VH-VL binders against Oxysterol-binding protein-related protein 5 (OSBPL5). Designs and how they scored, part 23

Target 1, 118 residues: Oxysterol-binding protein-related protein 5 (OSBPL5), of Homo sapiens (Human) (q9h0x9r126to243)
Amino acid sequence: VVIMADSLKIRGTLKSWTKLWCVLKPGVLLIYKTPKVGQWVGTVLLHCCELIERPSKKDGFCFKLFHPLDQSVWAVKGPKGESVGSITQPLPSSYLIFRAASESDGRCWLDALELALR
Below, E stands for the ipSAE of ESMFold2; O stands for the ipSAE of OpenDDE; V2 stands for 0.75 times the mean of E and O plus 0.25 times the DockQ between their complexes.

## First folded at step 13 (VH-VL; framework fv_tislelizumab)

Design q3 (from g4 with light chain T94N; at its last look DockQ between E and O 0.85; V2 from the best seeds 0.00; counts 0 for: pae E 3.2 > 2)
Fold by OpenDDE, look of step 13:
Structure q3 (fold): chain C 118 residues (1-118), chain A 118 residues (1-118), chain B 107 residues (1-107)
Amino acid sequence: as target 1 above (118 residues)
Amino acid sequence: QVQLQESGPGLVKPSETLSLTCTVSGFSLSSYYVHWIRQPPGKGLEWIGIIYFTGRTRYNPSLKSRVTISKDTSKNQVSLKLSSVTAADTAVYYCARHSGSKYYFDYWGQGTTVTVSS
Amino acid sequence: DIVMTQSPDSLAVSLGERATINCKSSQSVSNYVAWYQQKPGQPPKLLINWASTRESGVPDRFSGSGYGTDFTLTISSLQAEDVAVYYCQQYYSNPLTFGQGTKLEIK
């Protein structure tokens, strides 16, 4: 069951933003390069994450998923058993910072993630 | 088929509380966002507020102090309460839904007329 | 709040002629704009989303354009059934806001 799917910008370790396709399901956030199947980037395990809103001076709406003990938030394998994800800029291991294109978009994502984290 | 239907008293006295119900079918309130929107006679549309998946709400600041939106997912019903009504609250009241994270309305109820009068 | 201002307030166009309705936002809303058609006694009907994407079932004569602060709804060849009030709406930020509406009539 897909709770929500949309593009979000994700901040890499090099402080740059990459637009990625995000699919939220119960317990997991799947990240893809594009909406097309086969370009899986990674899977975030939500059971080990906490969610916070991040104020931003830039356009859009920011929020952060993070591991409270600074451990990895990533699954080892993809939804189809993939061991290696599609290449993107380096992403943090213990947290992800997201930016939605609008406040309205961001509010929906916060609510959806809150639901998925339960 | 997707349907939304507003119901409630068509006449409310000044200073009383307006109470409406939106009954939905063809979809689950756990998967869609529902909004209330009103239209005074011969005038434009005013967004009242939204209820999210988790039951969280956001209201138009112009009405925030008087508005309460809630839902019962098991009954497929969304409720609107507007307190301390005046003649300015006379309008056709609509409930509408949006899917995903984008706040445009693909389905609307037929609307219910509420007149505030002594 | 983001203010949506439509122009004109009313428009009379001959059958078969082009109708153009403009909508201006008080600040940039990117392409987060929808257009609705409302006939008497009915709720608004979604015509266009993302400023320029027609909803399923909407005739080809309807088109939307714009980005940022200036948006346009165009009916290339006005039909009798197109008589209605049209509204633009931004969904970039809350509160959601609508234009004041444009009444389109046949000349």
Scores: ipSAE 0.812, ipTM 0.932, lowest interface PAE 0.6, mean pLDDT 95
Fold by ESMFold2, look of step 13:
Structure q3 (fold): chain C 118 residues (1-118), chain A 118 residues (1-118), chain B 107 residues (1-107)
Amino acid sequence: as target 1 above (118 residues)
Amino acid sequence: QVQLQESGPGLVKPSETLSLTCTVSGFSLSSYYVHWIRQPPGKGLEWIGIIYFTGRTRYNPSLKSRVTISKDTSKNQVSLKLSSVTAADTAVYYCARHSGSKYYFDYWGQGTTVTVSS
Amino acid sequence: DIVMTQSPDSLAVSLGERATINCKSSQSVSNYVAWYQQKPGQPPKLLINWASTRESGVPDRFSGSGYGTDFTLTISSLQAEDVAVYYCQQYYSNPLTFGQGTKLEIK
């Protein structure tokens, strides 16, 4: 059951944003490179995450998913049994920072994620 | 079949509270967001507000002090209350839905006419 | 608030001819624009989302274009059933806002 799907900009410790396709299902956030024939990047296990808004002066809307004990947020295998995600991604193990294109988009994502974390 | 149906009193006296109900079928209030939108006779459309999955609301600032949107998921209903009405609140009131994070409305109710008059 | 201004307020077009309706936003809304058709006594009907994507079941003669602040709805060959009021809507920022409407008539 897909709760929400959209492209979001994602970064980690580097300040460069990568646009990725995010699919929210109960308990997991699936991340792909593109929406049509998406190469699996990773799956975030939401049960171990906390969610916080990160206000910004720029257009768009930022928020962060993170493991409060600095452990990995990533599932070991992909949804089709993939054991290796995209090799070119510079994403940290314990958190991700997201940017939705607008405040309206971001409010929907926070709402849906807050419910999915329960 | 997706349906939204507005209901409530067609005539409301000035200074009283307008109260409407949107009953939905063919979809879940946990999968689609519902908004209220109104249209004064012979005029354009005005967005009133949204209720989110978590029950949080956001309203048009022009109406914020007078509007309350709520929902009852067990009855598949979204309610609108608008307090202290005047003749300017005479309009057709619509509920409408969207999925995901993009606020365009693929299904609308038929609308219910509310006249504010003594 | 982002103001959506449509032009013209009304137009008359001969059957089979092209009708063009413009919508300008007071600030950039990217491609976050939808177009609706509304006939008397009916709710608005979604025609176009994402400025240019036709909703399922909408005839090919309807097309949308634009990005940023300038948007256009085009009916390539007007049919009798296309007589209606047309609204643009931005969904980039709250509050959501609609254009004032453009009444389309047969000449």
Scores: ipSAE 0.390, ipTM 0.812, lowest interface PAE 3.2, mean pLDDT 89
ESMFold2 (binder alone), look of step 13: mean pLDDT 92; pTM 0.947

Design q4 (from g4 with light chain S93R; at its last look DockQ between E and O 0.84; V2 from the best seeds 0.76)
Fold by ESMFold2, look of step 13:
Parts: C-alpha cells; structure tokens; sequence
Structure q4 (fold): chain C 118 residues (1-118), chain A 118 residues (1-118), chain B 107 residues (1-107)
C-alpha cells in the first residue's frame, strides 16, 4: 500500500541534486527515475534508518535518511528482482539528503517517513 | 463512500470555547491528512490548521494561541477547539482532506454553522 | 502570508460564452494552485489542481492555466449549472490561503 509518492531532489556526497520519483510504503522507500514508466534506482530499507530535518537557507525543505552505524541503507534487489539500479550518478551507501520543493511538502514527507520507520 | 461530517454546538457564548468534531468514514486517518477551514457568513475561506499522522499540528498564525486540533484514530475523529471566541469567530466550519504532500482538498464535510452570540 | 487576489469580484456572462476568472499571488507559488466551485449551502468542490489539472468528473469546459503569480480559470462555454462562487487557493506554503472569491452569474 502506498503511503506517499512525489518527486524529490536527492543528493549525497556529490553536491548535485537529482530529481527522482519516490514511493513510500511501510518499511521501504522506493526510488525511480520517473513517475510514469519509472526505472528503479534503489530501495531504502527504512527499518535501519534514522530521519532528521536538515535546516536550509534556500526555499524548499531538506531532510536526511541515514544508517546510524554507517552501514548500507539499500536493498540488494529491486521489487522485480533487479540487481543494480538505473542511475546516472552514484548515491552514497549509508545516507541520502532530500529536498522537497516547499516547506509544506517537506513537513508531510517528514511526518509520513516518521510513521513508516516502524 | 468517502464522508467527512462536522458536529458540535451551533451556538456558543462569547469568551467560551468552541468544540467541534469531524467524523470520517470511507478512508483512514493514517493515509489522509485532515484540516479545519472556516468561512464567515458571505465571506471567503480561512485555513485553520492541519493535524499530521504523528499527531503534530500546524496552525494559522492568526489563530495559533487559541486553536487546538487533536484526533482519535480509533473513533475516526478529528477535533477542533477554539478558545475565547468572539463574534468574529461566527462561521461555517469545515473539515477537509488531502492525500500525499500537496495540500489541495478533494473531499470536504458539509460544514457546521457556529454562531457566537450572547 | 501569501495573499491570493481574485478579479473580478463578480462576473456576468451569457450562456454558451466564455467566462474568465483571474487570480494573482503576492509571491511565486509555482503551479501550486487549486480552484474550487462553491454553490449556496454546499462545501467547496475541487475543480483544478496543479494550476491546470482537472479533477476526475469535472467537465472539459473548465480549464486552468498559469505559473508563478498569475493564474486563470476559464469556462469555455458557460452552462446554467456553473452559477457559483469560484475560489483559487495556493498550497505552496502555510498558512494555506484562498482568494476572496468571484461570483459568476448568467447575464
């Protein structure tokens, strides 16, 4: 069952944002290139993650999902058995930084993710 | 069938607390956000606030010191309390819902009229 | 707060003709605009989201456009059932704010 789905900007150690389609379900965050046809990029396993708001001076709303022990947050296989995600630039193994387009969007995402971290 | 229904006293005396309940059916309070919105007679719409899945709230700054929104998910209810009412609080009070992170309202309750008069 | 200003406050249009309602925001809201129709004694009904996307079941004669600060609701061929008050709403930032409304009448 899908809790929330939207495009979010995502980055890691590389300082460039990539706009990706995020689908939140209980326990997992599925990440795709686009919403309609969507190539799987990766799946974040939420049970091992912590969530924190990351204050920003720019418009929008930033937050971080991370493994508190610096271990991988990624599932090894996609929802259809994919073994490697479809992405043009690598994302870090232990965390992701997200940016929602507005503060109101970001407050909903933070709330829904806190619920999904069960 | 999705329904939201507001209920509460139609007449409230000045300085007292207005208490309203929104009872929902046909959807879950764990998958849709509920807001309160009011409309003074013959006038436009004013957003009051939202309650999030986690129980956190955000209120219109114009009402923030007087407003409490709460929910009881076991009863499918979202409640509004507005303290220290005056004639300016006379309005039709609506509850409304949205899904996801975009705050536009696909379903509204029928509204309940509250008159503040001595 | 983001102020949403509608124009005109009232509009009379002949059956079958085009009705145009404008909404301007005090700062950019991207395409985070919804339009509602409200008939007497009823709650608002969602017509348009994302500035231009019709809700399911909304007749094709309703269309929305705009980005940034200037938004328009158009009824391409007015029907008798379209007599109502119309509101724009931004959802870019809280507090959520609505335009003051435009009353649409048949001439």
Amino acid sequence: as target 1 above (118 residues)
Amino acid sequence: QVQLQESGPGLVKPSETLSLTCTVSGFSLSSYYVHWIRQPPGKGLEWIGIIYFTGRTRYNPSLKSRVTISKDTSKNQVSLKLSSVTAADTAVYYCARHSGSKYYFDYWGQGTTVTVSS
Amino acid sequence: DIVMTQSPDSLAVSLGERATINCKSSQSVSNYVAWYQQKPGQPPKLLINWASTRESGVPDRFSGSGYGTDFTLTISSLQAEDVAVYYCQQYYRTPLTFGQGTKLEIK
Scores: ipSAE 0.580, ipTM 0.859, lowest interface PAE 1.7, mean pLDDT 90
Fold by OpenDDE, look of step 13:
Structure q4 (fold): chain C 118 residues (1-118), chain A 118 residues (1-118), chain B 107 residues (1-107)
Amino acid sequence: as target 1 above (118 residues)
Amino acid sequence: QVQLQESGPGLVKPSETLSLTCTVSGFSLSSYYVHWIRQPPGKGLEWIGIIYFTGRTRYNPSLKSRVTISKDTSKNQVSLKLSSVTAADTAVYYCARHSGSKYYFDYWGQGTTVTVSS
Amino acid sequence: DIVMTQSPDSLAVSLGERATINCKSSQSVSNYVAWYQQKPGQPPKLLINWASTRESGVPDRFSGSGYGTDFTLTISSLQAEDVAVYYCQQYYRTPLTFGQGTKLEIK
């Protein structure tokens, strides 16, 4: 069951933003390079994450998923048993910072993630 | 088939509280967001507010102090309450839905007319 | 609030002729614009989303364009059933706001 699916920008370790396709399901956030299935980047385990809104002076809407003990938020394998995700810029291990294209988008994602984290 | 239907008293006295119900079918309130929108006679459209999956709400600042939106997912109903009504609140009231994170409305109720008069 | 301003307020066009309705936002809304058609006694009907994408079932004579602050709805060849009030809407941020509407009539 898909709760929410849309493109979000994710900040890499080099502080650059990459647009990625995000699919929210109960307990997990699947990240893909494109909406096309088969380009899996990674899976975020939501049971170990907390969610916070990040104020932004720029356009868009930012929020952060993070592990409260600074441990990895990533699953070891993909949804189809993949051991290696598609190549992207390096992403943080213990947190992810997202940027939605609009405030309205961002608020829906916060709501959906809040629901998924329950 | 997707349907939304507004219901409530067509006449409300000044200073009283307007109460409306939106009954939906053909979809679940756990998967779609519902909005209230009103249209005064011969005028344009005014967004009232939204209720999210978690039950969180956002309201038009112009009405925030008087508006309450709630829902009962099990009954497929969304409620609107508008307190301290005046003649300026006379309008056709619509409920409408949007899918995903994009706040455009693919399905609308037929609307219910509310007249504020002593 | 983001103000959506339509022009003109009313428009009369002959059958078979082109109708053009403009919408300007007070600030950039990217392509987060929808267009609606409303006939008397009916709720608005979604025609266009993302500024230029037609909804399913909408005739191809309807088209939308624009990005940022200037948007346009065009009916390439006006039909009798197109008589209605048309509204633009931004969904970039809340509160959601609509244009004041354009009344389209047959000349």
Scores: ipSAE 0.894, ipTM 0.952, lowest interface PAE 0.5, mean pLDDT 96
ESMFold2 (binder alone), look of step 13: mean pLDDT 93; pTM 0.950

Design q5 (from g4 with light chain N31Y; at its last look DockQ between E and O 0.85; V2 from the best seeds 0.77)
Fold by ESMFold2, look of step 13:
Structure q5 (fold): chain C 118 residues (1-118), chain A 118 residues (1-118), chain B 107 residues (1-107)
Amino acid sequence: as target 1 above (118 residues)
Amino acid sequence: QVQLQESGPGLVKPSETLSLTCTVSGFSLSSYYVHWIRQPPGKGLEWIGIIYFTGRTRYNPSLKSRVTISKDTSKNQVSLKLSSVTAADTAVYYCARHSGSKYYFDYWGQGTTVTVSS
Amino acid sequence: DIVMTQSPDSLAVSLGERATINCKSSQSVSYYVAWYQQKPGQPPKLLINWASTRESGVPDRFSGSGYGTDFTLTISSLQAEDVAVYYCQQYYSTPLTFGQGTKLEIK
């Protein structure tokens, strides 16, 4: 059951933003390079995460998912049994910082994620 | 079938509280966001507010001091209360839904006419 | 608040001819524009989302275009049933705001 899907900017380890396709389902956030091809980047396991808004002077709306013990937030395998996906790309292992394109988008994402964290 | 149905008194006295209920069917309030929108006679549309999945609300600043939106997910109902009404609050009141993070409305109720008159 | 200004306020077009309705936002709203049709005594009906994506069941004579601040709804060949008031709406930020409406009539 897909709760929400959209492109979000995700901050890489080199402090640059990459637009990725994010699909929220109960308990997981699936991340793909694009919706058209569907190349799997990684899956965030929400049960181990905490969520916080990150107010910013930049346009859009920022928030952070993180492991409170600084351990990996990523699932080991992809939804099609992928053993190694794009999770070796320059994304942090224990947290992710997101930027939605608008405040209204961001409020929905924060709301849906808060519920999905249970 | 997806349906939204507004209900409430058609006549409200000045200074009193307008109270409306939107009853939904064919979809879950845990999967779709519900908004209230109104339309004064012969005029355009004015967004009143949204209630999110978590129960948080956002209101039009023009109405924020007088408006309360609430929901009862077990009854499939979203309620609107508007206090201290005047003749300017005479309108057709709609509830409408959106999915995901994009706030456009694919289904609307039929609307209920509220007249503020002594 | 983002102000959405439609032009013209009213428009008369002959059957089978093209009708064009414009909507301008007071600041950029990217592609975050929807168009609605409203007939007397009815709720608005969604025609277009994301500036140009036609909703399922909407006739292909309806098309939308634009980005940023300037948006257009076009009816390529006007039919009698298209007589209505048309509204644009931005959903880039709250409060959500609508244009004042454009009344479309048969000439």
Scores: ipSAE 0.577, ipTM 0.859, lowest interface PAE 1.7, mean pLDDT 90
Fold by OpenDDE, look of step 13:
Structure q5 (fold): chain C 118 residues (1-118), chain A 118 residues (1-118), chain B 107 residues (1-107)
Amino acid sequence: as target 1 above (118 residues)
Amino acid sequence: QVQLQESGPGLVKPSETLSLTCTVSGFSLSSYYVHWIRQPPGKGLEWIGIIYFTGRTRYNPSLKSRVTISKDTSKNQVSLKLSSVTAADTAVYYCARHSGSKYYFDYWGQGTTVTVSS
Amino acid sequence: DIVMTQSPDSLAVSLGERATINCKSSQSVSYYVAWYQQKPGQPPKLLINWASTRESGVPDRFSGSGYGTDFTLTISSLQAEDVAVYYCQQYYSTPLTFGQGTKLEIK
C-alpha cells in the first residue's frame, strides 16, 4: 500500500540537491531516480528514524529524517532483493534532508511520514 | 463512485455555533484529505481549512480562532464547527477532497446553505 | 496570503469566439494553479490543474497556461454551455486562495 508518492529534492553529502522519486509505504520510504520501476536508489527504514521540520529561508519546505543514535537508516537490500542501488550523488548514512517544492507539498509529506512512523 | 455530502442546520442564530457534517463515500478518509470551503451569496470562494491523515488541522488565519475541523474515519465523516457566527458567515458551505500532496479539488459536495439570522 | 486577481470581472463573448481570462498572483506560485468552472446552484468543477493540464472529460477547447505570477484560461470557441463563473486557485501555500471570479456570458 502506497501512502504517498511524489518527487522530493534530497540533499547529498556534497550539499547539493537532487530531485528523486519518493514512495512512502508502511515502515519504509523507497527512493527512486525516476517514477519508472527499476531505478531504485535506496530504502529508508522508518522504524529507526525520527522526523523533524527544518526551517528554510529558501523556497520550498524542508524536513529531516534521522537516526537518533547516528546509525544507518538504510536497508541493505532493495524491494526486489537488489544489492546495489542506482547511481546518484552520495547520500548521508544516518539522515536525509528533504525539500518539497511547496509549503503545501511539504506539509502533506510531514503528515504522511508522521503517520508512517507510528 | 466518489461522493461528498454536507449536512446540518440551514439556520443559525448570531453568536451561536455553526455545526456541519461532511459524509463521504467511494473513498476512505485515511487516503484522502478533506477541506471545507465556503461561498457567501454572490461572492467568491474562501478556504476554511484542511484535516490531515493524522487528524492534524490547518485553518485559514482569518477564521482560525473560531474554526474546528475533526473527523471520524470509521464513519466516513468530517465535521466543521464555526463559533460566534455573524451575518458575515452566511454562505454555502462545501466540503471537497484532494489526493496526494497537491491541494486542488477533484470532487466537491453539493454544498449546504447556512443562513445566520435572528 | 497570496492574492489571486482575475481579469476581467465579467466578460461577454460571442458564440464560437475565443474567451480569455487572466489570473495574477501576488507572488510566484510556480505551476501550482487550478481553474474551476461554476454554474448557478452547483459546486465548482475542476477544469485545469498544474496551470495547463486538463482534467479528464474537459473539452479540448479549454486550455490553461502560465507560470510564476501570470496565468491564463482560454476557451478557443465559446459554447452555450460554457456560460459560468470561472475561478483560479493557487495551491502553492496555505491559506489556499481563489481569484474573485470571472463571469462569462454570451454576447
Scores: ipSAE 0.896, ipTM 0.952, lowest interface PAE 0.5, mean pLDDT 96
ESMFold2 (binder alone), look of step 13: mean pLDDT 92; pTM 0.947

## First folded at step 14 (VH-VL; framework fv_tislelizumab)

Design r1 (from q1 with heavy chain S31Y; at its last look DockQ between E and O 0.85; V2 from the best seeds 0.75)
Fold by ESMFold2, look of step 14:
Structure r1 (fold): chain C 118 residues (1-118), chain A 118 residues (1-118), chain B 107 residues (1-107)
Amino acid sequence: as target 1 above (118 residues)
Amino acid sequence: QVQLQESGPGLVKPSETLSLTCTVSGGSISYYYVHWIRQPPGKGLEWIGIIYFTGRTRYNPSLKSRVTISKDTSKNQVSLKLSSVTAADTAVYYCARHSGSKYYFDYWGQGTTVTVSS
Amino acid sequence: DIVMTQSPDSLAVSLGERATINCKSSQSVSNYVAWYQQKPGQPPKLLINWASTRESGVPDRFSGSGYGTDFTLTISSLQAEDVAVYYCQQYYSTPLTFGQGTKLEIK
């Protein structure tokens, strides 16, 4: 069951945004390079994560998904058995910072993620 | 397939509370964002508010102090209460939904007319 | 609040001719615009999302364009069943807001 799917801008330690396709299902957030190409980037295991809004001056809406004990949030394998994600810009092991295109989008994502974390 | 139907009293006295119910069939409100929208006779559309998956709400600031939106997932219903009504609240009231994070409405109820008069 | 202003408020177009409805937002809404058709006694019907994407089952004669603040709905060859009021809507931010409507008639 897909709860929500959209492109979100994602960053980690480097202060540059990468637009990635995010698919939310109960318990997991699947991240792909694009919706058409389907290149798996990673899968976030939501059961270990916390979610918090991050204020930003930019248009849109920022939030953070993170492991409270700084452990990895990533599944080892992809949904079809993939073992290596496809991204050239590194993402942190224990958190991701997201930017939705609008505040309305971001409020929806926070709500849906809160449900999926349960 | 998915259908929305508004119900409630067609006549409400000034200063009283308008109470409406949106019943959803052909889908679960656990996976849809339901909004209330109204249209005064011969006039345009005004967004009232949204209820999110978690039960959180967001309201039009113009109505915020008088509006309560709630849901009962076991009955697949969303309710609207608007307190302290005046003649200005006379309108057709619609419930409408979307399934993703983008707030455009692919399904609308048929609407229910509410008249506020002595 | 983002104000959506439609023009004209009404227009009359001959059958088979082109009808053009404009919508301007008070600030940028990117391509977060939807268009609805509403006939008397009916709820609005979604025609266009993302400023230019037709909904399933919407005839090819309907097209949308625009980005930022200026948006257009075009009916390339007006049919009798296209007589209705048309609304634009932004969904960039809440409160969601609609244009005041454009009444389209046959001339």
Scores: ipSAE 0.543, ipTM 0.849, lowest interface PAE 1.8, mean pLDDT 89
Fold by OpenDDE, look of step 14:
Order: structure tokens, then C-alpha cells, then sequence
Structure r1 (fold): chain C 118 residues (1-118), chain A 118 residues (1-118), chain B 107 residues (1-107)
């Protein structure tokens, strides 16, 4: 079951933003380069994550998924058994910062993620 | 296909509480965002509020102090309560949904007329 | 709140002629604009989303354009069934807001 699917900007370790396709399912957030299946970037394991809103005037509506003990939030394999994700900018290991294009988008994602974290 | 249907008393006395129900069929409200929108006779559309997946709500500031939106997932129903009504609250009340994270409405109920009168 | 202002309030256009309805937002809403058609006794019907994308089943004569603060709904060749009130809506931020509506009639 897909709870939510849309593009979000994700902040890399180099502090740049990359637009990526995010698919939220119960327990996992799948990240793809594009909506096209096969360009899997990574899978975030939500059972180990906490969610916070990050108000930002400069960057729009932002929120953060993070491991409370600074451990990796990533699965080791993709949904099809992939061991290596598609190349993108380096992403943090223990957290991800997202930016939605609008407040309305951001609120839906926060809500959906909250649901998925339950 | 998804269908929405509003129901409730068509007549409410001033100072009383307007209570409406939106029954959704063809899909679970657990994965749809449901809104209430009203339209006074011969007037435009006013957004009342939204209820999110988690039951979180967001209301139009103009009505926030008087509005309560809730949902019963087991009945697949969303409720609207508007307290302390006046003649200004006379309107056709619609429930509508949006899919995904974008707040445009692809499905509407037929609307139910509520008249506030002594 | 973001105010959506439509112009004109009413419009009479001859059959087969172009109808143009404008919508201006009080602040930029990017392309987060939808257009609705409402006929008497019916709920609004979604015509356009993302300012310029037609919903499925919407005739080609309907088109939307704009970005930022100025948006336009165009009916290239008005048909009799197009008589209705049209509303623009922003969904960039809450509260969601609609234009006051434009009543389109046949001249």
C-alpha cells in the first residue's frame, strides 16, 4: 500500500538540495531518482526514525527524519534486492532533511509520515 | 469510484450547533483527505477546513473558533460541527476530497443545504 | 490569507467565440491553482489543476495558463454547455481560498 508518493527535495551532506521521488509505505520510505521504477536510491526504515518539523523561512516547508541514536536509517537492500542505489549526491546516514514545495505539500507529508511511523 | 454524500438537518436555529456528516464510499477515508466547503446562496466558495489521515485538522481562521471536524473510520464518515450559528452560516455545505498532497478537489458531494432560521 | 480575485465578475460571450477569465492572487502561489466549473444545483467540477493541466474528460477548448500571481482560464470556442460560474482556487497554502467567481453567459 502506497500512502503517499510525490517529489521532495532532500538535502545532501554537501548542503545541496536534490529533487527525488519519494514513495511512502507502511514502515518504509522509498526514494527514487525519478518516478520510474528501477532508479532506486535508497530505503529509509521508519521504525527507527523520529519526525520533526523544521520551520525555515528560507527553504520553505521542511521536516526531518532522524535516528534518535544517530544510527543509520537506511536499509541495506532495495525493494527488489538491490544492494547499490542509484547515484545521487551523498545523503546523511542518520537523518534526512526534506523540503516540500509548499506548505500544503509539507503538511500532507508530515501527516502521512506520522501515520507511517505508527 | 469514490463518492461523497453530505447529510444532516437542513434547518438550524440561531445560536445552535450545525452538525453534518459526510459519508464516503468507494474508498477509505483513512487514505483520503476530506475537506468541508460551503457556499452561501448566490455567493462564492469558502473553505472550512480539512481533516488529515491522522485525524489532525486545520481550519479556516475565520471559522476556527466555531468549527470542529472529526472522522469515524469505522463508518467511513467525516463530521462537521459549527457552533453558534447565525444567518450568515446559511449555505450549501459540501464535503470534498483531494488525493495525494495537492489540495485541489476532484470529488465532491452533492452538497446539503443548511438554513439558519428561527 | 491569500486573496484570489477574478475578473470579470460576469462575462457574456457569443457562441463559438473565445472566453477569457482572469484570476489574480495577492501573493505568489506558483502554479498551485485549480479552476472549477459550477452549474446551478451542482457542486463545482474540477477543470484545471496545476494552473494548466486539464482534468480527464475536460474538452480541449478549456485551457489554463499562468504562474505566480496571474492566471487565466480560456475557452477557445464557447459552447452552450459552458454556461456556468467559474472559480479559481489556490492550494499553495491554507486557508485554501477561491476567487469570487465569474458568471459566464452566452451573448
Amino acid sequence: as target 1 above (118 residues)
Amino acid sequence: QVQLQESGPGLVKPSETLSLTCTVSGGSISYYYVHWIRQPPGKGLEWIGIIYFTGRTRYNPSLKSRVTISKDTSKNQVSLKLSSVTAADTAVYYCARHSGSKYYFDYWGQGTTVTVSS
Amino acid sequence: DIVMTQSPDSLAVSLGERATINCKSSQSVSNYVAWYQQKPGQPPKLLINWASTRESGVPDRFSGSGYGTDFTLTISSLQAEDVAVYYCQQYYSTPLTFGQGTKLEIK
Scores: ipSAE 0.887, ipTM 0.946, lowest interface PAE 0.5, mean pLDDT 95
ESMFold2 (binder alone), look of step 14: mean pLDDT 91; pTM 0.936

